Miniprotein binders against p81326. Designs and how they scored, part 195

Target 1, 226 residues: p81326
Amino acid sequence: MLHFGGFIMEINHISKILEKEREEYIRNKVEEYLKQGFSKDDAVNKANQSWRTYIGHRIQDVIYNLLKKFLKDSGLKVTTDKALNNRNLPEELDKVKRLIAINYGEYLFLPDADVIVYKVENNDIKIIAIISVKNSFRERRFETTYWKLKLKESPVTSHIKVFLATPDKDNEISYKCPNGKPKKMRIILEYELDGIYFLKEDFEETEKAKHFGKIVEDIIEISKKL
Below, E stands for the ipSAE of ESMFold2; O stands for the ipSAE of OpenDDE; V2 stands for 0.75 times the mean of E and O plus 0.25 times the DockQ between their complexes.

## First folded at step 19 (miniprotein)

Design G99 (at its last fold request DockQ between E and O 0.82; V2 from the best seeds 0.81)
Fold by OpenDDE base, look of step 19:
Structure G99 (fold): chain B 226 residues (1-226), chain A 83 residues (1-83)
Amino acid sequence: as target 1 above (226 residues)
Amino acid sequence: SEEDKKIDELLEKADELLMEAQELAKKGDYEEAIKELEEAVKLLEEALKIAKELGNEDLIKLVEWMLKLLKYLIEEIKKKLEE
């Protein structure tokens, strides 16, 4: 079993590492938007918005690739909601897509599922976990919670664990009651979700709030119970 | 495949070196820590080469991230040496 103890622990640096790219990224995007005819102010604003999206995707990609690699030896597979958006899917992924779909009567929709972990056993697919990757909680603070609750409503999906992975750069959910004041978002997310995994060291650890380094072991353990 | 196994071996060795380097750095052995990280970088560069030859995009991205991380750590330790 590939033990990537070093790399998984050093993920704490992800925010700092990616932040180094910001200046150049912003500069290039500003130039691009100026060429498109935007004003300087608009170009800067658009560049900043683009950066937020970009860095979020970068973090998601890192998490995806790490989990894919770490879980491979355990026989677990990893995919993304993006991969499931294709019209023509391989049979396996088509099954995965159907097994995470949420029923809205006439329609089936997928939850936000940045990373999906599943196993194939005797030609049966079992969804183990969905990991939502959030860089910041500026918008849609409880979106992951919504999807967890929706998944619980169906016996088809109720067993699926929903995890949040975040560097929590702005310390929005790192502590439950800093200075004696409850952090509503932390408390609710921890209560509703199956786990929160931090890509940092400075956080309040609980049974559900852990360092990202524990996620692989936790997923493997869950997989054995299914 | 044989290439996949080779990549795994390289990644494992790089991880071991990273862990050792971190322990060395904690002890203040910064120069030796940097040497080990640089060796790890070489291993990852080899892994990257193989991954590219295989056309495994996910693996390429993984190794590229790992390389970026190691280079960052080297820079951070170098800063400590200058203090």
Scores: ipSAE 0.834, ipTM 0.933, lowest interface PAE 0.5, mean pLDDT 93
Fold by ESMFold2, fold request of step 22:
Structure G99 (fold): chain B 226 residues (1-226), chain A 83 residues (1-83)
Amino acid sequence: as target 1 above (226 residues)
Amino acid sequence: SEEDKKIDELLEKADELLMEAQELAKKGDYEEAIKELEEAVKLLEEALKIAKELGNEDLIKLVEWMLKLLKYLIEEIKKKLEE
């Protein structure tokens, strides 16, 4: 069984490994946009935007597949918000969807959750954790905290742990006081969320801010207290 | 299934080899570390073949990531050997 294995601990390299794809990706996208009639400057801008979306999804896929495999023997299941929005939703996933939905009066919406961990006991489903995966914090810096606060408003969802997983390669939230001044984004995220898990080695570790290698153990311990 | 058990065995052995290679690299035994990682790559290539025969897309993606990681580590250790 691959718990806390070497492959999880070496995720520190994810940004460097995936960055090797960037040059080829950008070149191919620029060529595509030029063929569509865009100017060179517009094609480059569009290719860079496409890359930012692509790399975010690549990191999310790595995290999803690692967690799915490593939590399986503990009786825990993993899904994604993409799977929950599929039009042909199996009964099990329909129940997961209903258990995380947020009430806005006449409307019900899913929180933005990249990865969802749940447990099935006698066909009864218990949501354990939601993991938001962020490559950068250029936009929607506090989106994850908003969803945590909304989940806390209902007794049905208030137990759900909300985690942030990030390589944070640009050190936007790696330290609380990097220049002797408090970093508002790190302080607020750590205060509001149940945990921040870094996909790198160089960051300020706290009770809530840990290396990604600890996430499997943490999720398993939480599931035991269900 | 029997194929799923085989894949799990291959992944477990590859992880053990990775951990052994990390200890060897800490000691400066770079050539030995590379040999262990190259063996892990072979195990993952077999796991990938089986995952593709099963059509298991999530497992394919997992093994492809694991292969990328091992190949990256081999390259990094080779740089250390040149120093």
Scores: ipSAE 0.791, ipTM 0.912, lowest interface PAE 0.8, mean pLDDT 89
ESMFold2, look of step 19: ipSAE 0.763; ipTM 0.900
ESMFold2 (binder alone), look of step 19: mean pLDDT 87; pTM 0.852
ESMFold2, look of step 21: ipSAE 0.747; ipTM 0.892
ESMFold2 (binder alone), look of step 21: mean pLDDT 87; pTM 0.851
OpenDDE base, look of step 21: ipSAE 0.834; ipTM 0.932
ESMFold2, fold request of step 22: ipSAE 0.753, 0.768; ipTM 0.893, 0.903
ESMFold2 (binder alone), fold request of step 22: mean pLDDT 87, 87, 87; pTM 0.850, 0.845, 0.850
OpenDDE base, fold request of step 22: ipSAE 0.817, 0.818, 0.817; ipTM 0.927, 0.928, 0.928

Design K31 (at its last look DockQ between E and O 0.64; V2 from the best seeds 0.00; counts 0 for: SAP 74.784 > 70)
Fold by ESMFold2, look of step 19:
Formats: C-alpha cells, structure tokens, sequence
Structure K31 (fold): chain B 226 residues (1-226), chain A 83 residues (1-83)
C-alpha cells in the first residue's frame, strides 16, 4: 500500500520547512525579549520555550481536527484540554472534565490529555482515550506514563486508553535498541502506554508503536469493546 | 514578519489537507483524497508565490520540493484508480 502518512511527515521535506519556521520564529522572539531587557541567554531560553509551546499547539490542532472529522461517523466526539480549561463550560464538556479529573485531596487536576475522545450514549458519557502530543522528550519524558498509572488506579477511569502522538524528529524514541543498546525511554513508554503513534515513517513498528494513520481505526475498535 | 506569518499559515493549512488526504485514502476514498491534495497544491503554490515576493530563497526551494512531491502523489493515486 501507499505510505501517505510518511509523505506528510517526511524529514526531507516537511521537517526542513518546519526547521525553517523555527529559525525565523526564534530570531523574532529573541529580538523581542532583548528589547524587554532580558540577557541574551535568557532571551534565547525564553524564545525556545515559546517555540515549543507554539509548535505543540499547532500539531495538537491538526490532530484534534483530524480525529474530530474522521471519528464523527462512528459516533465518537473529540475535545481538547484547552476547551476543558474554560471557566464556563457547556454541560457536556463539564461532564467530560469531571470524568478524567484526578482527585488529590483538596485539589483536582486534569491529566496530560491534550486531545480527548469520548462518546455519548443516552446522556451518559464514556471516555475512550486521551492522546498526549509530544514534540520532544527533553523534559517531562515520562509524564504521560504517570497519568496512565493514575488513571489505572480507579475502576471508573481504568478503561481509558492513553496514547502518545509524536513526530519524534530527533529519534529519541523511534527504536527500542538503537546501536544494540536498549533505549529506556522508548521501552518504558511502550510498556506503560496503550499506544505510541508516530507522525513519520522511520520508526520501529510494534504491536503498540504504529504510524499515526492507524489511530482512527484503533480508536473505533476500542470504542466497540466499551 | 506579517508576510512570513501568512506563508506559514498557508503551509499549515496545506499540511492539514495532506494529512486529511491520508485518512481519506486509508478509507478507500481515493477521489476525495485527490481533491484534498489538489487543494493543498493551490495553497502550496500561493505560499511559493509569497515566498518569492519576500526573496526567501531557502524556503522557496523547500516549498518547491514539497509541491513536486504532492503532484507526484496525485498522479500515483490517479493511476491506481485507473487499474
């Protein structure tokens, strides 16, 4: 079959365009922070953080809109952490938020759930899956596994599938044993999560590590079992 | 910078259409996938025009390469439909 997903995320074409966007974005942000009186080192650090936020939201928006469009005919609905953080939520989204929130005594926190897939049956809401979108693994490398473990602690959330979606442009988790040595980050993420979906072609495919193009059929099949 | 922002908005819209075409092709909706790819070509051509007006030589080359690949993909899918 044709590998259309790899075409979209091919490092030779799309990745180079995104690197060009990054360079221009960073340059403009550094200039802005220098004018605000930050040191050169601080301006660079802030600009890089700003880029990571920007690119993460762009990729999340793409994933959200693709899933919303292609899950609709299967009776599945999709929302985002951004939508759930509004102070005044529609009743349906307020229920979604309550169903994924984790109670830490007097505090209530949402897991790292960039994109949430759920269904509505007779006014009941069932959370199917959450998808964490990661562009790099320099920090918070195992945060998604923490949230999976927290969700598994309760019978009311233990059914929720936790997926990771990533372009993994720096090949931080693309292979289990690069150079014959086990890659701890890939092995632990694959072991603990329900799936890793790569927005590129060059990765080691396994039962849990798949091309992003497979995520829709996987979610639909899971929803039928719930 | 405003013109550069417009170029990247066009490119991101094209990227979305490319991914959309992927999911359509996975469903077997090849004709609709081609439509999305043709829409992406139009956006890439507009982005290329804007990049040329700015004189951004590296971006011009990168967008030209992607545009060529998308056009090749359209032809590959069209040939598959003829079989």
Amino acid sequence: as target 1 above (226 residues)
Amino acid sequence: SEERRKIYELLWEAFFLLWEALFLAEKGDYEEAIKKLEEAVKLLEEALKEAKELGNEELIKLVERLLKRVKELIEEIKKKLEE
Scores: ipSAE 0.742, ipTM 0.893, lowest interface PAE 0.9, mean pLDDT 86
Fold by OpenDDE base, look of step 19:
Structure K31 (fold): chain B 226 residues (1-226), chain A 83 residues (1-83)
Amino acid sequence: as target 1 above (226 residues)
Amino acid sequence: SEERRKIYELLWEAFFLLWEALFLAEKGDYEEAIKKLEEAVKLLEEALKEAKELGNEELIKLVERLLKRVKELIEEIKKKLEE
């Protein structure tokens, strides 16, 4: 078996190059916001927020497209919560939407589901997995965990696997106990979620914490058990 | 600014291709993996050209390094396929 270390290294390298985009991006956005009449402080804050949104979408798109492509041959389909946020949904997507909905008594709400993997068998839809994509954990650190726990509360959704995919560029959850100090977020996320997939090389690998390259295989395996 | 944008777009596309290549390799489709890597090389070469035109020495060095590494990876995979 080819040691995929080489691939990972190159991916890491290009990722680092892409990170340099931030400096230029921020500079340009700051200038733009200044021209719009914002104060320097506001411009900087807005620029940083814009960057976070931008890079988050980029990574999410990459992950979505990869999963869509590589799960296709296995008969698995991929969608997003955004795609489900339409009034007029195709029947299939309408069913998907209903099958991931969380019951709050009088209301049904959808979990945050950046990527939804499902299969169609005999006109029945089976939701296989939800993948949350996070570039950083500065905000809503346990949101994905919340949704996992909520999905567990119903026999309709309890089987749905919830995965987190992240480059974890700031090493917020890459290690459980760096320097002997437990990283609460890593420990909790790994405990509560079905898996964490890292789009990076430098992380503590465990049964649930794996390289993103393993996610396709894992999803396919899960799909066979459903 | 436009040139810089173009460079980073090329790099994002190359990034995607590298991941595709990885997934292809993971499932044993090494030939297809190589094709994706070769496509990435083309993008990186274009990015390098643009970086040179921009005169960004740091970016030039980074892209050159990446380009070299991707080419090396292709050769490594090819060698393994021959074994």
Scores: ipSAE 0.775, ipTM 0.904, lowest interface PAE 0.6, mean pLDDT 92
ESMFold2 (binder alone), look of step 19: mean pLDDT 86; pTM 0.848
ESMFold2 (binder alone), alone request of step 20: mean pLDDT 87; pTM 0.852

Design K32 (at its last look DockQ between E and O 0.80; V2 from the best seeds 0.00; counts 0 for: SAP 74.513 > 70)
Fold by OpenDDE base, look of step 19:
Structure K32 (fold): chain B 226 residues (1-226), chain A 83 residues (1-83)
Amino acid sequence: as target 1 above (226 residues)
Amino acid sequence: SEERRKIYELLWEAFFLLWEAMFLAEKGDYEEAIKKLEEAVKLLEEALKEAKELGNEELIKLVERLLKRVKELIEEIKKKLEE
């Protein structure tokens, strides 16, 4: 088997190139916001936020499409929370929506589920995994953990695996104890979640922290046990 | 600006293809992986062309380097298929 190392290096190289897009993007957006009458500081802040949103969506789309494509042959299906946010859902998606819902007494709410993997067997839907995609951890650092814990509280959802996929560009969770100092976020996320998948090379690999290239295999394996 | 946007779109598409190739290779579909990489090469070549037209030397160098590496990867996979 070709060691992913070579592929990963090239992927990382593209990522670096795409990071340069940020500078240009920010510059252009700043200019746009200035033209709209915003102050320089506001323009910069808005531009940065716009970039975070933009890049986050791009990465999410990539991950979604990859999973959709590579899980298909295994009979697994993929959807998103966005796709479930419709009034008129096909029966299948309506069932999916109900099967990931978290009970808050009088209300049912959906967890943040950037990607939802499920299978259909004998007209029964089995939710296999939820993948949260995060480009950065500046905001809502433990949101995914919250949802995992909430899903565990119900026998209906307790089996659902929750994974985090991230390029972790800022190395916020890539290592557990860099320089002997524990990274709280990495430790907690790894402990609480079923897995962390990195879209990068430079990270501390563990049983739960793996390269994104392993996610398809892991999901397929989980699906066989359900 | 428009040219730059086009370049980065091509790079994103290439990025996706590289990941596809990786997953294909992981499951042993090396031939299909090569096809994806070859498609990526085409996109990168187009990106390179656009970068040259833009006159961005830094981007040119980056894309050229990436293009070279992807081509090398194709050759590496081909060699493995022959073994």
Scores: ipSAE 0.570, ipTM 0.830, lowest interface PAE 0.8, mean pLDDT 89
Fold by ESMFold2, look of step 19:
Structure K32 (fold): chain B 226 residues (1-226), chain A 83 residues (1-83)
Amino acid sequence: as target 1 above (226 residues)
Amino acid sequence: SEERRKIYELLWEAFFLLWEAMFLAEKGDYEEAIKKLEEAVKLLEEALKEAKELGNEELIKLVERLLKRVKELIEEIKKKLEE
């Protein structure tokens, strides 16, 4: 009876406060860049990029810590792409890194995965899901889709679920057919990805497009099938 | 300024607690969800105090609305536990 929907009003208020934070952050950064000698146009562009980096890291940290806390009792572990780029990588994480790497002939690269969920069974590691966190879709609109398609090309990685988590503040992918017109970005993302999890109330729910509050349950259910 | 950054650090800590409470409630841990919401109330009250000292009227209104709703949500969860 009590579920994610009971927190919708609070989540909307969070979004409004974050918009106020953005306004103040950008104003302060523009002032800072102007003092450094940048033109007004350059200062504004740099301030907006700084905000995108800041808010993206904030949301990623929240998602990482929430998943780590709530998946632990189900025997699931969580790491990040930042942790996997550490020079002194523990053996367990080195195995995680190798299991998500994509082969480009002579080169082996990691997909852009912000948060990675895996389990350990008898010293074997099974990658369950990767979560890409996007605050907006002005850049790298289909990057997550590219990595899903690459992961599907190998039997070693084809089982890995690829999720997108987003507040979608500009309503870029919230509805399939806003105003009766198909929204290509939403339709393609939903078709190709295993799920989209919205950190807001106002979006079109489907079997793949859900409230962020459902992500823990979904990951646990997937892990039972693997 | 530094004090505006302090306010938003308090708010982000409260936001995390709100999302924790969401997951706790989803799994049926209502008593723990209430504890996290009560912790969030304390952080929101501190953030509101700081916003008032700065005279940031728009932020004051936004934090007051969130704080009021969180307190109402605590009572809603408590009422459901009585059933």
Scores: ipSAE 0.737, ipTM 0.890, lowest interface PAE 0.8, mean pLDDT 86
ESMFold2 (binder alone), look of step 19: mean pLDDT 86; pTM 0.850

Design K33 (at its last look DockQ between E and O 0.73; V2 from the best seeds 0.00; counts 0 for: SAP 74.431 > 70)
Fold by OpenDDE base, look of step 19:
Structure K33 (fold): chain B 226 residues (1-226), chain A 83 residues (1-83)
Amino acid sequence: as target 1 above (226 residues)
Amino acid sequence: SEERRKIYELLWEAFFLLWEAAFLAEKGDYEEAIKKLEEAVKLLEEALKEAKELGNEELIKLVERLLKRVKELIEEIKKKLEE
């Protein structure tokens, strides 16, 4: 398919360039933290953490804006968990918030939902999908899986698809069984989630593991069934 | 430092445009894809200019290569549209 492959290569190339930002970013942040009186080791650790947060946010923003743009023509809307953390929500978003809430008896909590895709039909809101964006899997590797399982427990939320979008720069989940050794995290995530979308070229494709370019079509297709 | 920041911001914007182009191409909207790529070229050219002013040879080389590849991609798509 002439389509996505050529683009992915260039996207990968620019991603590599952007990775060079890390070196400069870390250097600058280390300097900043040293000036604040932190030890060298603490400064480095803080700088690395800051970078992870920064790059994660950048990727999340890209994904959010892409989905927002490309789902719009299909009448689908997108929001974020952050947008839902407001005291004064518009009615529509208040409904969205309620429709993704997980019941813990006395309490309702929201799943981690970097991107929430929903549609409005006849004044009714239907939640279509939640997309979790992960740049790395160093921490909370199965958090998205947890939320998927929790959403399945209620007839109110059981229909909601949960997707993972990741560049997987460290190849943590890109392959199921590299060198004959099963990657537990890839296998579990692929099994439990409705799909994994890679913002990269080099990964093992399966029915559930696809390149990120397919996510829009998949969401639209799901939306037609709901 | 400020110049470097500007370069990387341009690259992030270009990154977004490349993804937009990819999605447009995926749905068969190649004309719009080309427009996005052309926009990306402009950003990359600006990034290249800034990189040259900064004197960062590595960054210059990387951006030049990317710029060339994006231009080539545009031409490839154009050829396909003419077929």
Scores: ipSAE 0.764, ipTM 0.898, lowest interface PAE 0.6, mean pLDDT 91
Fold by ESMFold2, look of step 19:
Structure K33 (fold): chain B 226 residues (1-226), chain A 83 residues (1-83)
Amino acid sequence: as target 1 above (226 residues)
Amino acid sequence: SEERRKIYELLWEAFFLLWEAAFLAEKGDYEEAIKKLEEAVKLLEEALKEAKELGNEELIKLVERLLKRVKELIEEIKKKLEE
């Protein structure tokens, strides 16, 4: 049988090319910051942070456009938390924004969800899922679980599925018990989230931890229950 | 450099097409998946041309390997489809 997920592993050259992009990006950014008068240590730190922002946005853009394209025939719409922060929102997006906002007393904030999937039925909007995109887990390891827990606190948002999408290039959460020891981060993320979707082939697959190629089918099935 | 930035933009566009092909293949739309893979080949060939003009041996080798694998994937899918 054709296992197209296995072909993703065979085109691993993209991952190697992206590692070369990282090396060049960091060198160029360090040069840029040194020209601006930063110390060497500050320039390196800023360059690494800049890379994490850059690569996160690139992966998020890919995921957003893929979901938008492949969910539309099922009546599902896709937006981003950044789009919801823009001024003069269309009425539809203003409703989406109100339906995912979390109340902190005087303040109302959107979760850092990256990509939001919703549907419109009978003039009402239902939020289906929020996808958090993470390239690395070195910082803010459990940010996604925080937002899941906050969404669970209100009956208005408790139905919203919270997914994590990640290449997990460094195998930080790819296996539950690597070397026979429980991996705390993988176990907690899998327990608390509704799903983890890997943009690679080499990981321990479970009911909640799947290849990213399955996300469209899963979202469509969830939307039918809602 | 700006020239290397152009190469990486082409590679990101090809990466998107490769994932489109993956989703199409998951749905059983193999003819459309092949079409997306062939579009990716065109972008990768452009990236290779740019890498050769820069004389960047490292990128040339990496793009050539990727091109080879994508073309082999296309042929494998075509063979399965004709059976």
Scores: ipSAE 0.661, ipTM 0.856, lowest interface PAE 1.1, mean pLDDT 85
ESMFold2 (binder alone), look of step 19: mean pLDDT 86; pTM 0.844

Design K34 (at its last look DockQ between E and O 0.72; V2 from the best seeds 0.68)
Fold by OpenDDE base, look of step 19:
Structure K34 (fold): chain B 226 residues (1-226), chain A 83 residues (1-83)
Amino acid sequence: as target 1 above (226 residues)
Amino acid sequence: SEERRKIYELLWEAFFLLWEARFLAEKGDYEEAIKKLEEAVKLLEEALKEAKELGNEELIKLVERLLKRVKELIEEIKKKLEE
């Protein structure tokens, strides 16, 4: 089995280069916001937020497109919560939307679902997995966990696997007990979620915490059991 | 600058190709993985060209290093296929 360390190293190297993009991006955005009349502090804050949004979308798009491509041959389909936020949905997507909806009594709401993996068999849709993509955990650290727990409450959705995919650039959840100190967020996320997939090499691997490269195989395996 | 933006877009595309190659390799499709890596090399070479035109020494060095490593990875995979 090819030691994939080389692949990971190259990916990490690109990530480092892309961090330079951040510096330039921030500088440009700060300038833009200053021209718009914002204070320096506000401009910096807005620029940083803009970057977080930007990079988050870029990573999400990469993950989405990868999953779409590599799950296709297995007959699995992918969509996003954004794609489901349309009034006029194709029948298939309308069914997908309904099958991931969480019941709040008078209302149905969708979980945050950056990527939704499903299969169509005999005109029946089975939701296989929801993948939440997080670039950073500064905000809404346990949001994905909340949705997992909510999905478990219904027999309609309890089978849906919820995965977290992250580069974890700040090493917020890469290790469970660095220096003997438990990382609460890692421990809770790993406990509550069906899996955490890291788009990096430097992390503590466990049964549930794996390299992102394993996600396709895992999803395919799950799909066979449904 | 527009040129810088172009470079980073190329790098994002290369990033995607590297991940594709990784997934292909995980599946045992090393030949196709190599093709993706070769495509990445082309993008990186273009990025390098643009970086040189901009005169950004830091970016040049980073891209050159990445390019070298990707090429090395291709060779490593090729060697394993011959084994």
Scores: ipSAE 0.700, ipTM 0.878, lowest interface PAE 0.7, mean pLDDT 90
Fold by ESMFold2, look of step 19:
Structure K34 (fold): chain B 226 residues (1-226), chain A 83 residues (1-83)
Amino acid sequence: as target 1 above (226 residues)
Amino acid sequence: SEERRKIYELLWEAFFLLWEARFLAEKGDYEEAIKKLEEAVKLLEEALKEAKELGNEELIKLVERLLKRVKELIEEIKKKLEE
């Protein structure tokens, strides 16, 4: 495959532009909440939460639409956790939901699966991969690994690949051993997950840690083995 | 403001096109990748125009650098395609 030389410069600009968007978004939201009568501390907390929701949806939409577009000619279908939580769920998506859901007694929960890739063969559905989108690792940093471990424990779901997609703007998991010290979060995520796909150029590439541009090829290859 | 949100929507659309171009290039569709990059250039030029009208100097510089690099990438791919 062709690798684009010089992509580090484009991604650095994109990352800086996204940080500028964040700064302006939060500033405007704080002003808006202050006008609504919230305290400064509450306005800041609400603005930060609003940003996390906004950016998470934007990144998920990008990933969903790219995968839908580039996987369809390989006979692969794509859905989202939002679609699976719809009360008027079509039969095909109801099957997808049942195939990835984990039973906790009286409750049925979906794993952290923002985007789901599956195929249909003779009206049977095979889940290929789930992609968890993480903007920040401040809290619940290992939630994705928990879901991988749960899926791995059942013979019905053990084949499902679990990927993490992240811009990792704060470089929390971009390198395995920054300054010669092992980065626990990066090492554990890479060990337990099937892959990490970075929405930026500046990261330590490994067999499991790749640029997001390689995810389509990887998913197609996996689907051919199933 | 609504004007600044418009600029960022253009940038997100351009980013999507940049990622599309990357996927196309990964599978060897270089001519289609160039078309997507050229479409991204048009959106970035529109975003730059809007940023200049707002007088946002820092954003202007960021978009100009991105636009320059995308144009360079187009030429790199064109040269490789001709070889």
Scores: ipSAE 0.619, ipTM 0.832, lowest interface PAE 1.2, mean pLDDT 85
ESMFold2 (binder alone), look of step 19: mean pLDDT 86; pTM 0.844
ESMFold2 (binder alone), alone request of step 20: mean pLDDT 86; pTM 0.848

